# Designs tried in a protein design chat: VH-VL binders against COP9 signalosome complex subunit 8 (CSN8). Part 9

Target 1, 182 residues: COP9 signalosome complex subunit 8 (CSN8), of Drosophila melanogaster (Fruit fly) (q7kth8)
Amino acid sequence: MHLNKYSEVVERLENEEFEQVELGAEVYQQLLAIYLYQNKLADAKLLWMRVPANLRDDKELIQLNLLNIALQNNNYADFFKHIKYEWSERVKSPVEDLLNKQREELFKLMGSAYMSIYQHNLLELSLMSEDELKHACAALNWTEELDGDRVILKPKVQEAPPARGNDDQLLKLTEFVTFLEN

## First folded at step 22 (VH-VL)

Design dd3 (from cc2 with heavy chain N104D)
Fold by ESMFold2, fold request of step 23:
Structure dd3 (fold): chain C 182 residues (1-182), chain A 122 residues (1-122), chain B 108 residues (1-108)
Amino acid sequence: as target 1 above (182 residues)
Amino acid sequence: EVQLVESGGGLVQPGGSLRLSCAASGFTFDRYWMSWVRQAPGKGLEWVANIKQSGDEKYYVDSVKGRFTISRDNAKNSLYLQMNSLRAEDTAVYYCARDLRYFDSLSYFDYWGQGTLVTVSS
Amino acid sequence: EIVLTQSPGTLSLSPGERATLSCRASQSVSSRYLAWYQQKPGQAPRLLIYYASYLETGIPDRFSGSGSGTDFTLTISRLEPEDFAVYYCQQYNSYPLTFGQGTKVEIK
């Protein structure tokens, strides 16, 4: 995660927002995408509240806000559903970075929660090809087994993350269990 | 079928310039980082530069910084290397390569072109 | 910059023999950020091993990789005629990305 990657771009865009009386949707699209990547969810929520009424019908901005809502609610299923949108060149870079970050978080959560995972289930959730998934699992040092013709992924044994525990972590686990059972 | 086809190599004098091209097919080009890797005749491999899918993030080996510029045109599925102020030590076969990278790692290369020869001499 | 030193420079063996190729890094590399490539004369390199020990699809299981920190090994358990080539290691822990100088495996 590169929290400073877009800092210069964000600063320029924020200056444009605060200096201008009337802005196009493009400034809001870029700011929202970058805030989501940087995990600045409070800023993302406040930005959406500031979007002028005449710009709220912008198709790409609406799609970015669907990602925003999914992240605000820790809803991985909705996140991976909505990120399939065909993003413009203006936001493609931070959106791809966000996707990769959310994939890593998903894999870490599943690796901590499950002893084994059918490959097919993770392919559907992660939006990866079989070849991409094989390389991503290798990056985490996961192994494979066969159950007939089906591939079972075996996460590397991980120490439990040091966490105080809260309702948010329980909600995330509930959402993943529900998804895997479907 | 993934294919990478380099072109634009040739003979050039020291201090001259060349522009290499790589035409990509058989995969979604704009979803991958891309690299140039070179190999001097009879020598080993040297990574030269890479570029992010979007084209807005680039890295170079120190020996080419300020002289070489990597770029891409995703509409044409093409990767480029502009080489200026060429030196004899830049003589090599230049390969176009597709980068794989996941999570915290940097790049390794799963597909390579057949290369284009650049010769820098008088 | 992380320098990779491969040994031996040349390995002369007969088909059926076991080959062991070494790659040593000048600084610690995560055991997971090292790849191995095969290059035959007049051809582009071919990925064999990624993340130190994972075999690329389509590569025979007589190839294996191991190691961590500064010392990495590629092993070919039983050489076949098509395995005579130059082998390179490559680190992707930090920029610049670097390769070893290569180990040539040739027929005795």
Scores: ipSAE 0.646, ipTM 0.858, lowest interface PAE 1.3, mean pLDDT 88
Fold by OpenDDE, fold request of step 23:
Structure dd3 (fold): chain C 182 residues (1-182), chain A 122 residues (1-122), chain B 108 residues (1-108)
Amino acid sequence: as target 1 above (182 residues)
Amino acid sequence: EVQLVESGGGLVQPGGSLRLSCAASGFTFDRYWMSWVRQAPGKGLEWVANIKQSGDEKYYVDSVKGRFTISRDNAKNSLYLQMNSLRAEDTAVYYCARDLRYFDSLSYFDYWGQGTLVTVSS
Amino acid sequence: EIVLTQSPGTLSLSPGERATLSCRASQSVSSRYLAWYQQKPGQAPRLLIYYASYLETGIPDRFSGSGSGTDFTLTISRLEPEDFAVYYCQQYNSYPLTFGQGTKVEIK
């Protein structure tokens, strides 16, 4: 995670927002996407509130706001649901970075919560292919075992809980896993 | 099946220019970083450049900075390497490679093309 | 840049023998950001190991990787005829991405 990534772009866009009386959706789309990546959820919320009424029907802005809501509520399921969208070129980079960041957070959260995770559950949630998941698990030094025809992932013991981990997040994850298992 | 097919290699004089292309298929191209890796005849592998999915981040080995430009067209599932001011030491087989990049890591490569030969000679 | 030094330069062995290849980094490679590749003459490199010790799908389990920090090892438990090739290590800890100079495993 790079906290300063997009800082210059943000400064430019914020100045544009300040200087121009009427803006198109493009500035708001970019700012919102970057704020989400930077985990500036309060700023994202305030930005959304400043979006002119005539721009609130913009599909991409709506989609970005859905991501914001999901993140604010620590709703991983909804986040990965709403991230599946054909994003414009102007926001693809920050959204890609956001997706990767959120995946990492998901893996770390699950790794801290469970000693074993069925591969299929994490596949569904993370939106990764089987190959991608294998490599991602390797990145985190996880191992895998076979349970019949199922693959079980064994997270490495974490020394500290994830930065964004809390009871609400665990609850959401538990609910999601329960949903998948039922 | 994942396929990477390089083209555009050939013989060029020192100071000349050449543009390499890589056609990707069998996977979602715009989900991956892509790299060029070269190999001089009888020598080892050298990473040349890579580019982010969106194309807004590019990285180069120092020896090619200012001379080579990596780019991509996601709509065409294509990767490019514009090579200017070519030197004899740029002679190599140039491979297109798919980058794997997870979380905070940089890139390693799981799929490679068969390469295209670039020969810089007077 | 991180310089990767492989040793030995050439390893002459017979089929059935154990091969041990070393890759040393000039500085620590964090989070096991080390990959191994196999290259046969006239062919593109093939990924064998990633994150120092994880076997790529489709690669025989006679290949294994180990190590951390600055010292990494690729092991071929029992050499098969098709394993005689050049092997490269590669770090993806920092730019520029770099490869070792390679170790040639040849038949004795």
Scores: ipSAE 0.861, ipTM 0.956, lowest interface PAE 0.5, mean pLDDT 93
Fold by ESMFold2, look of step 22:
Structure dd3 (fold): chain C 182 residues (1-182), chain A 122 residues (1-122), chain B 108 residues (1-108)
Amino acid sequence: as target 1 above (182 residues)
Amino acid sequence: EVQLVESGGGLVQPGGSLRLSCAASGFTFDRYWMSWVRQAPGKGLEWVANIKQSGDEKYYVDSVKGRFTISRDNAKNSLYLQMNSLRAEDTAVYYCARDLRYFDSLSYFDYWGQGTLVTVSS
Amino acid sequence: EIVLTQSPGTLSLSPGERATLSCRASQSVSSRYLAWYQQKPGQAPRLLIYYASYLETGIPDRFSGSGSGTDFTLTISRLEPEDFAVYYCQQYNSYPLTFGQGTKVEIK
């Protein structure tokens, strides 16, 4: 992800939050979307706690918080379910960037967990068409094979140094496997 | 079936303006970046500009910066190119193209319209 | 800007022959960010190859792409009559997006 992409906008919005006695929903909408994109989940959680009660019934803020909750819980299924909402122009850009980031994370997780993946399993989860998926897999240098009429995706061999965060990936993988078993 | 249909080309004097339109159908328009690519008569292809799905991020080739403005209307599935201060060097067929980009890549183009001719001549 | 130089400028061959088209970049185009297009007279370009070596759906398997870094190749294993056209490479590694000047494949 590009962590510094929205830094000037975030600083402006944070200054606006600090200076004003009462804010409209639009400041919280934009901050929440950008924090989620930047993977600032702690900031996103604290921001939701600061939203005044009278603004928490704002439809778009509620939808953004559903994404927030999904990300806090490492729930890919809920994330991709709720990101389908029709986002406003002020929020659409960071939400599209977040979607692309989460697709990349999903594909990395799937590629590290499986040596072979049926195409149909990934199509529904990722919200991609068959053609979009073929191009995305090409970007990752994945290959494909046929098992009868079914397409099998072959992720590239992963080079995994002994990096910390293995338990976070294991948690995400466990949640994903549980999703597939339903 | 994906279709991209350009319109708005024609003959214009140097210094004049034109607005090109591209009507899109057969796909979810607001999920794709879009580009304009031009081809001068008898010459190769030149990328002109592209625009993000949301419409708020735009890039231009240097020769058109400050003169051309790319825009889109997702409710109408339409892409636009406002061309001001036109010069003879802008004479070309202008193609509307669907941008593909995934993860770290920039854009390549899987579907193209048939193009609209812009002629800048005195 | 990354300049793409295609060679040869014109390739005169007969149907059934193997065509090899070259595209050289002025700077490294890492991560395979190169595409190939075909353009027939009076028509819009058509995507053939993306990420240097992946074949677009609906394109015949006689087309293939290879290469990395600065040197890329489009190969047509056996030319068909419909393959006589102009071919362009395009990099999408950095802005501005750029195309090569084209290689015309014509009937000998």
Scores: ipSAE 0.639, ipTM 0.851, lowest interface PAE 1.2, mean pLDDT 88
Fold by OpenDDE, fold request of step 23:
Formats: structure tokens, sequence, C-alpha cells
Structure dd3 (fold): chain C 182 residues (1-182), chain A 122 residues (1-122), chain B 108 residues (1-108)
């Protein structure tokens, strides 16, 4: 992960925010998206608070804030729910990077929590196609087994816990997976 | 069915320019990195360039830097390669390829076009 | 750049025989960022193996990949007539993305 990605852009946008009295939604959209990718959640929260009232109705800003809230609460389900959006070109790159990062964290978290994972559960949660998931699992050196007509994913033992592998997050993930299995 | 169809190849003189196009179908184009890979006649494969979904990241092999420009139009499901200052060594079949990238990896290629021949000769 | 050296340059075998192809990297390829491709004359390359050992969908299981670090191997357990082709390894560890020079598997 390259969390310092977009640092120059952030600096520029922050300066712009500081220098300009009236900003369009575009600056806030970009800055917020990048903050989310960079895991600068405190900054993202503060930024949202600074968004002028007249811009708070911006649909993309609202959507970004939903991601912000999800990330703040370590809510994977909500994150992947809200990430499904037609993002503008100005934020598409950081949002894509955010999605990939969050997927990786999800996989690593699940891999650390479970010895076996049903493919259908991870498909639904990760918003990946079967082919994508197959390759993603390979990237993590996972294996596949069959349980009847179901595919079981076998995570590789992780050497290090994920960066956001806190107890609350794990509990939420477990609850979500349990929900999907039922 | 995933399809990649290259076009724009042909005969060009050294120093000339050519623009290749790749029409993609059968998948969500704007979800994938895309690459150009070339193959000189009777030779091996050489990665040329790739471009991120959003188009804001581009990478090139050194031999084409400053001469080639990769671009894309997601609305048209199209990938492009603008080739300037062409050299004899640029003669090759140019393939359009879909990049697979997961997590921190770079690109490998699961789908390829049939290629378009570029011949640089006086 | 990472240089991939394949060996042998040409492998002459008969149908039914086992083929073993080597790909050596000039430096370590992290996370098994190594793919194998098959190319037949007049055709585009076809992905066979990714992440060193995972079989692409639709590829027969007679193909297998192994290795890590700098040494990778593609194995065809029992050559079929359609397997006679050129095989390339490719690393996606670092830019520029690079291919091996290829191994030609030809009929003896």
Amino acid sequence: as target 1 above (182 residues)
Amino acid sequence: EVQLVESGGGLVQPGGSLRLSCAASGFTFDRYWMSWVRQAPGKGLEWVANIKQSGDEKYYVDSVKGRFTISRDNAKNSLYLQMNSLRAEDTAVYYCARDLRYFDSLSYFDYWGQGTLVTVSS
Amino acid sequence: EIVLTQSPGTLSLSPGERATLSCRASQSVSSRYLAWYQQKPGQAPRLLIYYASYLETGIPDRFSGSGSGTDFTLTISRLEPEDFAVYYCQQYNSYPLTFGQGTKVEIK
C-alpha cells in the first residue's frame, strides 16, 4: 500500500482550501476521497465539518461521507454498500484505490479470522466477480476446495495482522459473515 | 465474451507517426488497467505501456518514453497508442491486452487481441 | 529491470512426454508475481499460469507452475499435440514489466 499517494495533490488542495473563500464541491470531493484512501479519517471528518452548507447536498460529497462514516465505524458492510456508486472522474482514482485497499484488508481480516470461507460469502461482501475473486485469492496464496456444490476458500496463514484488525472490526465482520451464511 | 480488437497498424517511414486503437467489449472496460504489448517478427514479447482505469497513471518501457503515448476513452471502450518518431526497431505486432492487478501487484494479462502489425521501413 | 531468462531455448519432445521449462529472474520476484503464457504461431499469447502456480480458468490441468524467488518452472505433465508452442514467463513485480525470451516446445 502506498498511503502517501496523492500527497502532492492533497497539499495543493489544502492550500486551495485555505486561500479561497468560496470553494466548489470539487475540491472537497477530491480532498475527501484522498483522505479516505490515505486513512486520514480524522482529517476527513474535520473536512466534512468544514463543507459549506450549500454544498452538503452534493450527491457525490454525500456518498463520500457515507464511506467516511463506514470507515470511521469499521463497518465493512456499509463501506461496500456505499462504494457502489458512479464516481466522477475527479475522484475515481482515489476511490478505486480505496476500494482495492479495503478489499485487501477485508481479505486479510477474513483470512486471519477463518480457516475456511465460503466463496459466495466473500463474493457478496467484496463486490467481486467469481473470476476476480479467484485471482484475488491467488494473490493471497489461498486455495480452493469443494463442499458439494459450494466452493470453500482456504486462506493462507497470515504473518501479520491487517492494519485495521481491531476487535470491533472483527466482530462486525463475523456478524456480517454469519448473516450471509444464514 | 471478452474481445479486444486492435486497429491502425500499417507501413510507416522512420520518423513517422501512427495511432493504434483497441476496441474492447464483453467486459466493464473502465474497471481494468490496459496494456500494449508488442512482438517483433520472430522475436519475443515486450511490454510497451499500460494505463490505469482513470487514465491518470501511465507507465512505459524506456525505449518508447517520450515517443509513445497511451490513452483511453472509457466512454468508447477504447484504448489508444500514439506512436511518434517511429524507428525500425518499433516494427512489431502490437497487442492490446487487459491487465489484471490485485492489491499491490502490477499487471499480468488474461485477454489479448489478435494484434495489429506496425512496419517501420524506408 | 528484472531480466527473465528461460531455459532451454528449445525443447524437443514427443507427445506424451513430460515438459519442464525454467524461468530464472535476475532478482527476486516478490509475492510470486510470475505468469506463464502460451503462444502458437499466428496467435496471441494465452495466459496459462499466474502467481507462479495458479492455473487460469480453461487451461488443462496438465499444466502446472511452481517456484518462488528467482526460480520458476512450468511443467506440462503429458504433452498433447496442441501443446507444441512457444512459452513465455512474465514478471509483474516491478516496472518495466518483462517477459522471458521464450522456450519453444517442438515435436521431436
Scores: ipSAE 0.881, ipTM 0.962, lowest interface PAE 0.5, mean pLDDT 93

Design dd4 (from cc2 with heavy chain D56S)
Fold by ESMFold2, fold request of step 23:
Structure dd4 (fold): chain C 182 residues (1-182), chain A 122 residues (1-122), chain B 108 residues (1-108)
Amino acid sequence: as target 1 above (182 residues)
Amino acid sequence: EVQLVESGGGLVQPGGSLRLSCAASGFTFDRYWMSWVRQAPGKGLEWVANIKQSGSEKYYVDSVKGRFTISRDNAKNSLYLQMNSLRAEDTAVYYCARDLRYFNSLSYFDYWGQGTLVTVSS
Amino acid sequence: EIVLTQSPGTLSLSPGERATLSCRASQSVSSRYLAWYQQKPGQAPRLLIYYASYLETGIPDRFSGSGSGTDFTLTISRLEPEDFAVYYCQQYNSYPLTFGQGTKVEIK
C-alpha cells in the first residue's frame, strides 16, 4: 500500500480547509476521495461530519459518501454499485486508484474462497472487459479451463495469509454470498 | 477496433521543438495509462514516458526529463508529447502505445500505433 | 535500471525448425514482469507474451514463453515464414521500463 500517495495534495487541501472562511464543495470532494483511497476511514467519517450543511446537497459529495459507507461496512456490492458514478476530473484519479485497490481485494477474496470461478461472474463483479480480465488473471497467475461453452477461471493455490479475526472473515464471506446472489 | 494514429513528426534543427499527437479510438481512452516508445533508425526500442489515466502521474526516461512533457486530453481521446531542446540523439520513430498494468506491475504494451518519424539534424 | 541482454543477436534457421531466444536481466524481475514482442520491418511491435508465459490473444500457440528471476526464454516450436522478424523482451518491474536489444530471426 502506498500511504504517501497524494500526501502533498492532502496537506494543501487540509490547510485550505483550516484557513478558509467559506469553502466550496471541491475541497471536501477531493479530501474525501483521497482519504478513502488511503484507507483513512476514521478521517473520512470525521470529514463527512464536518461538511457544512449548505454543501451536503452536493451530488458528487453524496456519491463519495455512499462509497465511504460501503467501505466502512466492507460492503463490496454497494461499493461496485456506487463507483459507476461519472466522477469529475477533481476526484477521478484517487477514485480510479480506489477502484483498482478494491478490485485487488475482490480477487483475493474470490481466489481464497473458490477453487473455480465462472468468468462471467467475475466480469459482472469487477467492472472489467473480457480482455482486461484475461490480463488481470494472468497477473495473478490464474489459469483457464472450459466447461462446455463457459470459461472457468482457476485461481492459483496461494500461501495462506496470517489468520484474521473470525468476525472479519465471516463478514467478508457474508457480503460475498449476498453479492453473488443478486 | 483499437486504433492509435500518431502525427506531428518531421525534420527539426538541434535545440528546436516539436509536439507529437496520438489520436485514439476503439476503446475507452480514459481507462488506460498511455506511453511513448521510440526507436532510433536501425536500433532497438526505448521507452520514453507514460501518463496515468487522469494525467496526474507521469514518468520519463532520464535522458528526456526536463525537455519532454507528456500530456493527454481525455475529452479528445488524445495523447501528446511536447519535445523541447531536441538533440540529434532524439532522432527516432516515436510510437504511441497503450499501457496494460494490473495490481503491482508496471506497464507492458498491447496496442501500438504505426509511429511518426522525428529527425533532428542541421 | 534493469538491463536486458538478449542472445543470440541473430538466429539463422530454416522453416520448420525450433527457435529458442534468450533474455537475461541484470537483476531479478519480480512476479514475472516480462513481455515479448515481435517486430517485422516497417511495422510496429506486436505483443506476443506477457507475464513471462501468457500468450496474447490471436498469437499462434507455436509461441511460448518461460523463465523467472533473471533468465527468460521465448520458444517458437516450428518456424513459419511469417515468424522471421526481430524479437524484443521488455521488463516492467521498475522504472525506467526497458527492452532488450533484440534478436533477429532470419532464414538460413
Scores: ipSAE 0.581, ipTM 0.830, lowest interface PAE 1.6, mean pLDDT 87
Fold by ESMFold2, fold request of step 23:
Order: structure tokens, then sequence, then C-alpha cells
Structure dd4 (fold): chain C 182 residues (1-182), chain A 122 residues (1-122), chain B 108 residues (1-108)
């Protein structure tokens, strides 16, 4: 996480929220996107709770909150579904950064959980083209094999990390992969 | 089919200014970092600058910092290089390139334009 | 800044011969943050190899890359007439992004 990338912007926006009587949706849009990128999920949840009722109809804010909910629940399927929205220039940068972080987390999780992954499953999950996925897998030093016409990705084996909340993330990932196959 | 087409090159005197453009097509432009890479006649390749998908992050080789500005217009699928205070050593073919970068790596370049020549001389 | 030094400067070979091109970095580069490009006269560069050893789609398998630390190699197992060109290595481990000075592979 690069705190300095958005630290001045978030400080300015938080001051605007604190001091202004009538805010436009733009402040909340930017704050929410940046909080999600910074993995400040508690702040993101609290921010949504304090969005004024008259602003909750804002289409972009609603879409950002769908990302927020997906992240709160470790729901990769919903995250990648909702990230497809056409984001405004105000939030495009932190949303791009968030997408890249979520792709990396997804690949780490799948690489630790599986010895073999069908390319098809990861293509839809990650929102990458076949060519983009080949380059991303190469970045992780993963290899490919063929099973007939199907491409199988072979993650690089890593030492198991200390036990943490990975079981919950694996469960949600398994549910998403099952959803794609059905 | 990915296509990058540079324009705006020409003959300029030292101290002058020039703006290069690169028109992109055949891919989702606003999902990629973009670079300018130059090549002096008969010489090797030199990376000049790159810019994030949103335009919010920009990096430059030291020899052009403060003189060159990279920018992009995602609505027009266009990349730009504003070059000020030009010097003879800036004479080169300037290529527009699409950056690939994943996770913790920086950029390498999968597609290149055919280049536009900038000549800086008296 | 990471300086890449390529050798030899020029490699004169006949079609069918094996070409071995070297790229040496001034400081350690991850074995995987190194790319190779081919450039023919009057043309733009073309990506051949990325992450040191992965072949770009559409590039013939006679091209291969290897290496680690400071020493990287591009190999062309059997030169064909269209392979006579200049080849560049490029590191993307740190800014500024840098290229080697090139190795020209020419027909003997």
Amino acid sequence: as target 1 above (182 residues)
Amino acid sequence: EVQLVESGGGLVQPGGSLRLSCAASGFTFDRYWMSWVRQAPGKGLEWVANIKQSGSEKYYVDSVKGRFTISRDNAKNSLYLQMNSLRAEDTAVYYCARDLRYFNSLSYFDYWGQGTLVTVSS
Amino acid sequence: EIVLTQSPGTLSLSPGERATLSCRASQSVSSRYLAWYQQKPGQAPRLLIYYASYLETGIPDRFSGSGSGTDFTLTISRLEPEDFAVYYCQQYNSYPLTFGQGTKVEIK
C-alpha cells in the first residue's frame, strides 16, 4: 500500500467533509474509492453510513458501495462483477489501483490453494484476456500445460503462510469458481 | 489489432518546443500505462517517460525532467509528449509504446508505433 | 540506474547457425524483470521475451531466454534469414527503465 500516493488528497477531502455543511457526491465518491484501495474497510463502512440520504441515489456512489460490500465479504465474484462500471475521472486512479491489488490477492490465494488451475476459470475471475493472463502468470513464474484443448496453469509452489483468515477467503473463492462452472 | 500512430515530429531549433501525439486503437486505451521511447539516429533505444492509465502518475528519465511533459486524453485514445527547451541530443525517432506491468514489476513494451522523427539543429 | 551492457556488439553468422547474445546488468536484477526486443532496419522494436524466459505469443520457439542476477542470454537456436537484426535487452526492475546498447546480428 502506498499511503503517500493519496495521503494529501484524502486529508483534504476529510477536512472538506468535516467542515462543509452541504457536500456533493464527489467528496464521498473519492473518499470511498481511496479508502477501499488503502484497505481501510472500517473507514469505508463508516463513510457509507454517514453519506447523506439525498446523495445515496448517486449512481457512482452506489457502484462504489457495491465494491465496498464485496470487499467486506471477501466476495471476489461480486467485486469483479461491479468493477466493470465506467468510472469517472475522479475515481479512476484509486479504482485502477484497487483492481490491481485485488487481482494480486486473487492470484496469491489461488496459487496457495491449488496445484493446477484451468485457465478458463481464472480468465473470467480476473477480467483478463488470454494474452494479459499469460503475462500476469509469467510475472508470478507460473507455467502452463495442455489438457487437450484446455490450458492448465501451474502456480509456483510457496511455503504455507502462518494460519490466518485464508480459510474464509478460500471458501468464498471456491463459491465463486463453482458459480462460474455452473 | 493494436495500432499506435505517432505524429508531430519535425525540425526544430535548439531551445524550441514541439508536441508529439500518438493515436491508439484496437485495445482499451485507458486500461494501460503508456510510454515514449526514443532512438537517436544510428543509436540504441532510450526510455523517455511513462504515464499511468488515469494520467495521475508520470515518470521520466532524468535528462528530460522539467523539460518534457507526458500526458494523455483517454476520451480521444491519445498519448502526448510536450517537449520544451529542446537540445541537439534530443534528436531521435520517438516511439509510442504500450506498457505491460503486472504486480510488482515495472514496464516492458508489447506494442510499438512506427515512430516520428524529431530533429533539433540550427 | 541499472546499466545493461550487451555483448558482442556485432555477431556475424550464417543462416542455420546458433546465436548467443549476452546482456550484463551493473547491479542485480530479478532474474525475471528482463525483456528482449528485435529491431530490423527502419522498423519499430518487437517484443521477443519477457520475464527473462517467457516467449511472446507469435515469436518462433527457436528464440529462448535465460539468466539470473546480472547475466542474461538470448539464444536463437537456428538462424533464419529474417533473424538478422539488432537485439536489445531491457530491465524493468527499477526506474529509469533502461535498454542495453544492442547486439547486431548480421549475415556473414
Scores: ipSAE 0.596, ipTM 0.838, lowest interface PAE 1.5, mean pLDDT 88
Fold by OpenDDE, look of step 22:
Structure dd4 (fold): chain C 182 residues (1-182), chain A 122 residues (1-122), chain B 108 residues (1-108)
Amino acid sequence: as target 1 above (182 residues)
Amino acid sequence: EVQLVESGGGLVQPGGSLRLSCAASGFTFDRYWMSWVRQAPGKGLEWVANIKQSGSEKYYVDSVKGRFTISRDNAKNSLYLQMNSLRAEDTAVYYCARDLRYFNSLSYFDYWGQGTLVTVSS
Amino acid sequence: EIVLTQSPGTLSLSPGERATLSCRASQSVSSRYLAWYQQKPGQAPRLLIYYASYLETGIPDRFSGSGSGTDFTLTISRLEPEDFAVYYCQQYNSYPLTFGQGTKVEIK
């Protein structure tokens, strides 16, 4: 189901790219956003390379490419930094879905990497409000404890590692968390 | 403080049309799915429709498909329900509700308006 | 669609007593995608419990939820006068989103 979302749009846009010699930025914007959501990062990278030079100054395309770079590098900090952007209507939907997906991945990764997570660290990283985080944790069957004035989140033990969990990604998360704690 | 205020309810004849509005405040409207839930007099709750943040996705209960249209204007922090071909069984208090969706879940509702009454009667 | 059947239809109790409300789903509700709501006369519903067992902020801890699969329970450990109302369960496992028919908790 996840992979089929936006499939018709992608097909249409890819056909447009194939058939038309000159494309507007909007085609590339949409296609990039969807590719990012679909985790077709290699395709996104290649698409960016095909973007005409005169369109590469498009602010939204640049922003989408920043997301692509962040995702390519498993850099959660940069991803959530660059996702904060006023996106056009044409890309809002896939970007929203991308944000949610990336949040889920973040939580899964954090839950697999840490037995305890300070709430404030995850708030800053996930771009969630306290209430949102509370409900998100519930969705994952996490619990919370108090450590003085701080709230500690206790992830549920997961049987399988997250799909995007690797040493480099964990390192990046650790570095980011460390940064937030200082 | 989160507030949802419905308007547009009233008396309408069968086959008529009505447009409900919901004004949202106290939260970032465009970050949330939104729903309409209705309650017939003396009856239970029935989910009617919901709409994605961007408006790109809409879902309806079968009984209103083809007749009702949910929409939103994020710039105005407003949710709408266009109701056409109204039937007697559509008589209900219509609530605007904020959807909570996390990860792979669908929607449950943490904030509700006070509702607006729609009466379909000849 | 997933049909939620609540029982009993009416629960007559006195203040201070324990209330146990059941919600049965016609098919399995995955990932605990069940919420409970309270509705008082003339008021909008209020979220009590989400993901079957998590208490919404501001809701007294005398309310608790449990269950999985097809069987869910809302418990009010000690009824307060303000707790007499109609309670609804709601699944968000699949479309259409559906509610139970409600359980009325009334004063005996």
Scores: ipSAE 0.892, ipTM 0.956, lowest interface PAE 0.5, mean pLDDT 93
Fold by ESMFold2, fold request of step 23:
Structure dd4 (fold): chain C 182 residues (1-182), chain A 122 residues (1-122), chain B 108 residues (1-108)
Amino acid sequence: as target 1 above (182 residues)
Amino acid sequence: EVQLVESGGGLVQPGGSLRLSCAASGFTFDRYWMSWVRQAPGKGLEWVANIKQSGSEKYYVDSVKGRFTISRDNAKNSLYLQMNSLRAEDTAVYYCARDLRYFNSLSYFDYWGQGTLVTVSS
Amino acid sequence: EIVLTQSPGTLSLSPGERATLSCRASQSVSSRYLAWYQQKPGQAPRLLIYYASYLETGIPDRFSGSGSGTDFTLTISRLEPEDFAVYYCQQYNSYPLTFGQGTKVEIK
């Protein structure tokens, strides 16, 4: 899944927004979901600011904005809390793509931050079953060990990314630890 | 218990059509990509098509493009394969399979149905 | 398209022996995107190994997988009577998804 996915749909929807005076919530729902998937957070923030007041009571649009806020703040706990909403067919595809992307980002962050992770700590956060988590960890070449009856996940040792944005990395770790403890 | 049950196979003339169905149970159907995989009698396995959870993305092997259409109905937990312009080469057992894919990988298949036989002959 | 070539085509062995099955890809299958399946006559395939070396839940630990790039191996450390079947490798690195032609493991 590449950031350029949906480019033709986005272009069409942006043309509809700029060419019309009256627009339904459906265009904003789709644009917001796709911008979040593409990691175009500045565009997502600006889109929300220009949603007409009469459309801001749309329940699905509100739920998409909760995801937007969570992503703006690097808040993994809130993201995984709010993504449980029952999404319409209009946005289901980009929202599922966003969930998969955020899961990958979460797992990569944990793999760079920890040498060992208890399985039970990751199961609730990731919204995965034990079987799903086992397959996802295999995809990242993680292994597992036992500590008594508890399963310990052993991330593949990663080359450290460049140290730009240490404050953002530290914030993500702080939010994740807080999520695990609550 | 995950179950996949295919139906709709049978004998059909070349140029004819069939619609295969796969009833899924024991798992949350709309969380998974799904595939059709076929096996000609006495031959190996050939992936035919798959479809995204929402139904919005579909991929096909070249030999069936334009003739076969994969679809799904998540409310009925059902996967379909509409097969048009059938050829003798399409004669096979058709399996319904659940796709697993994570992060950057494409699909491998953790659960399979028992298959439904499609015979294309005059 | 990535072509998978399995060898040998048929492997005739006795119960208790070690079986080694090979799968060679026509181009590199990065990140170990390769799975192994077992198929008995009249039955659907059964997943054994995913990501080249990870054992599916419920598969006996006498099965193991290894390899990377273009060369992959399935090993059965000690053949049991129920292991006589056809084995397929499958790549999921790129579309179309492809299978090898199969290796039949039969009783000698």
Scores: ipSAE 0.614, ipTM 0.849, lowest interface PAE 1.5, mean pLDDT 87

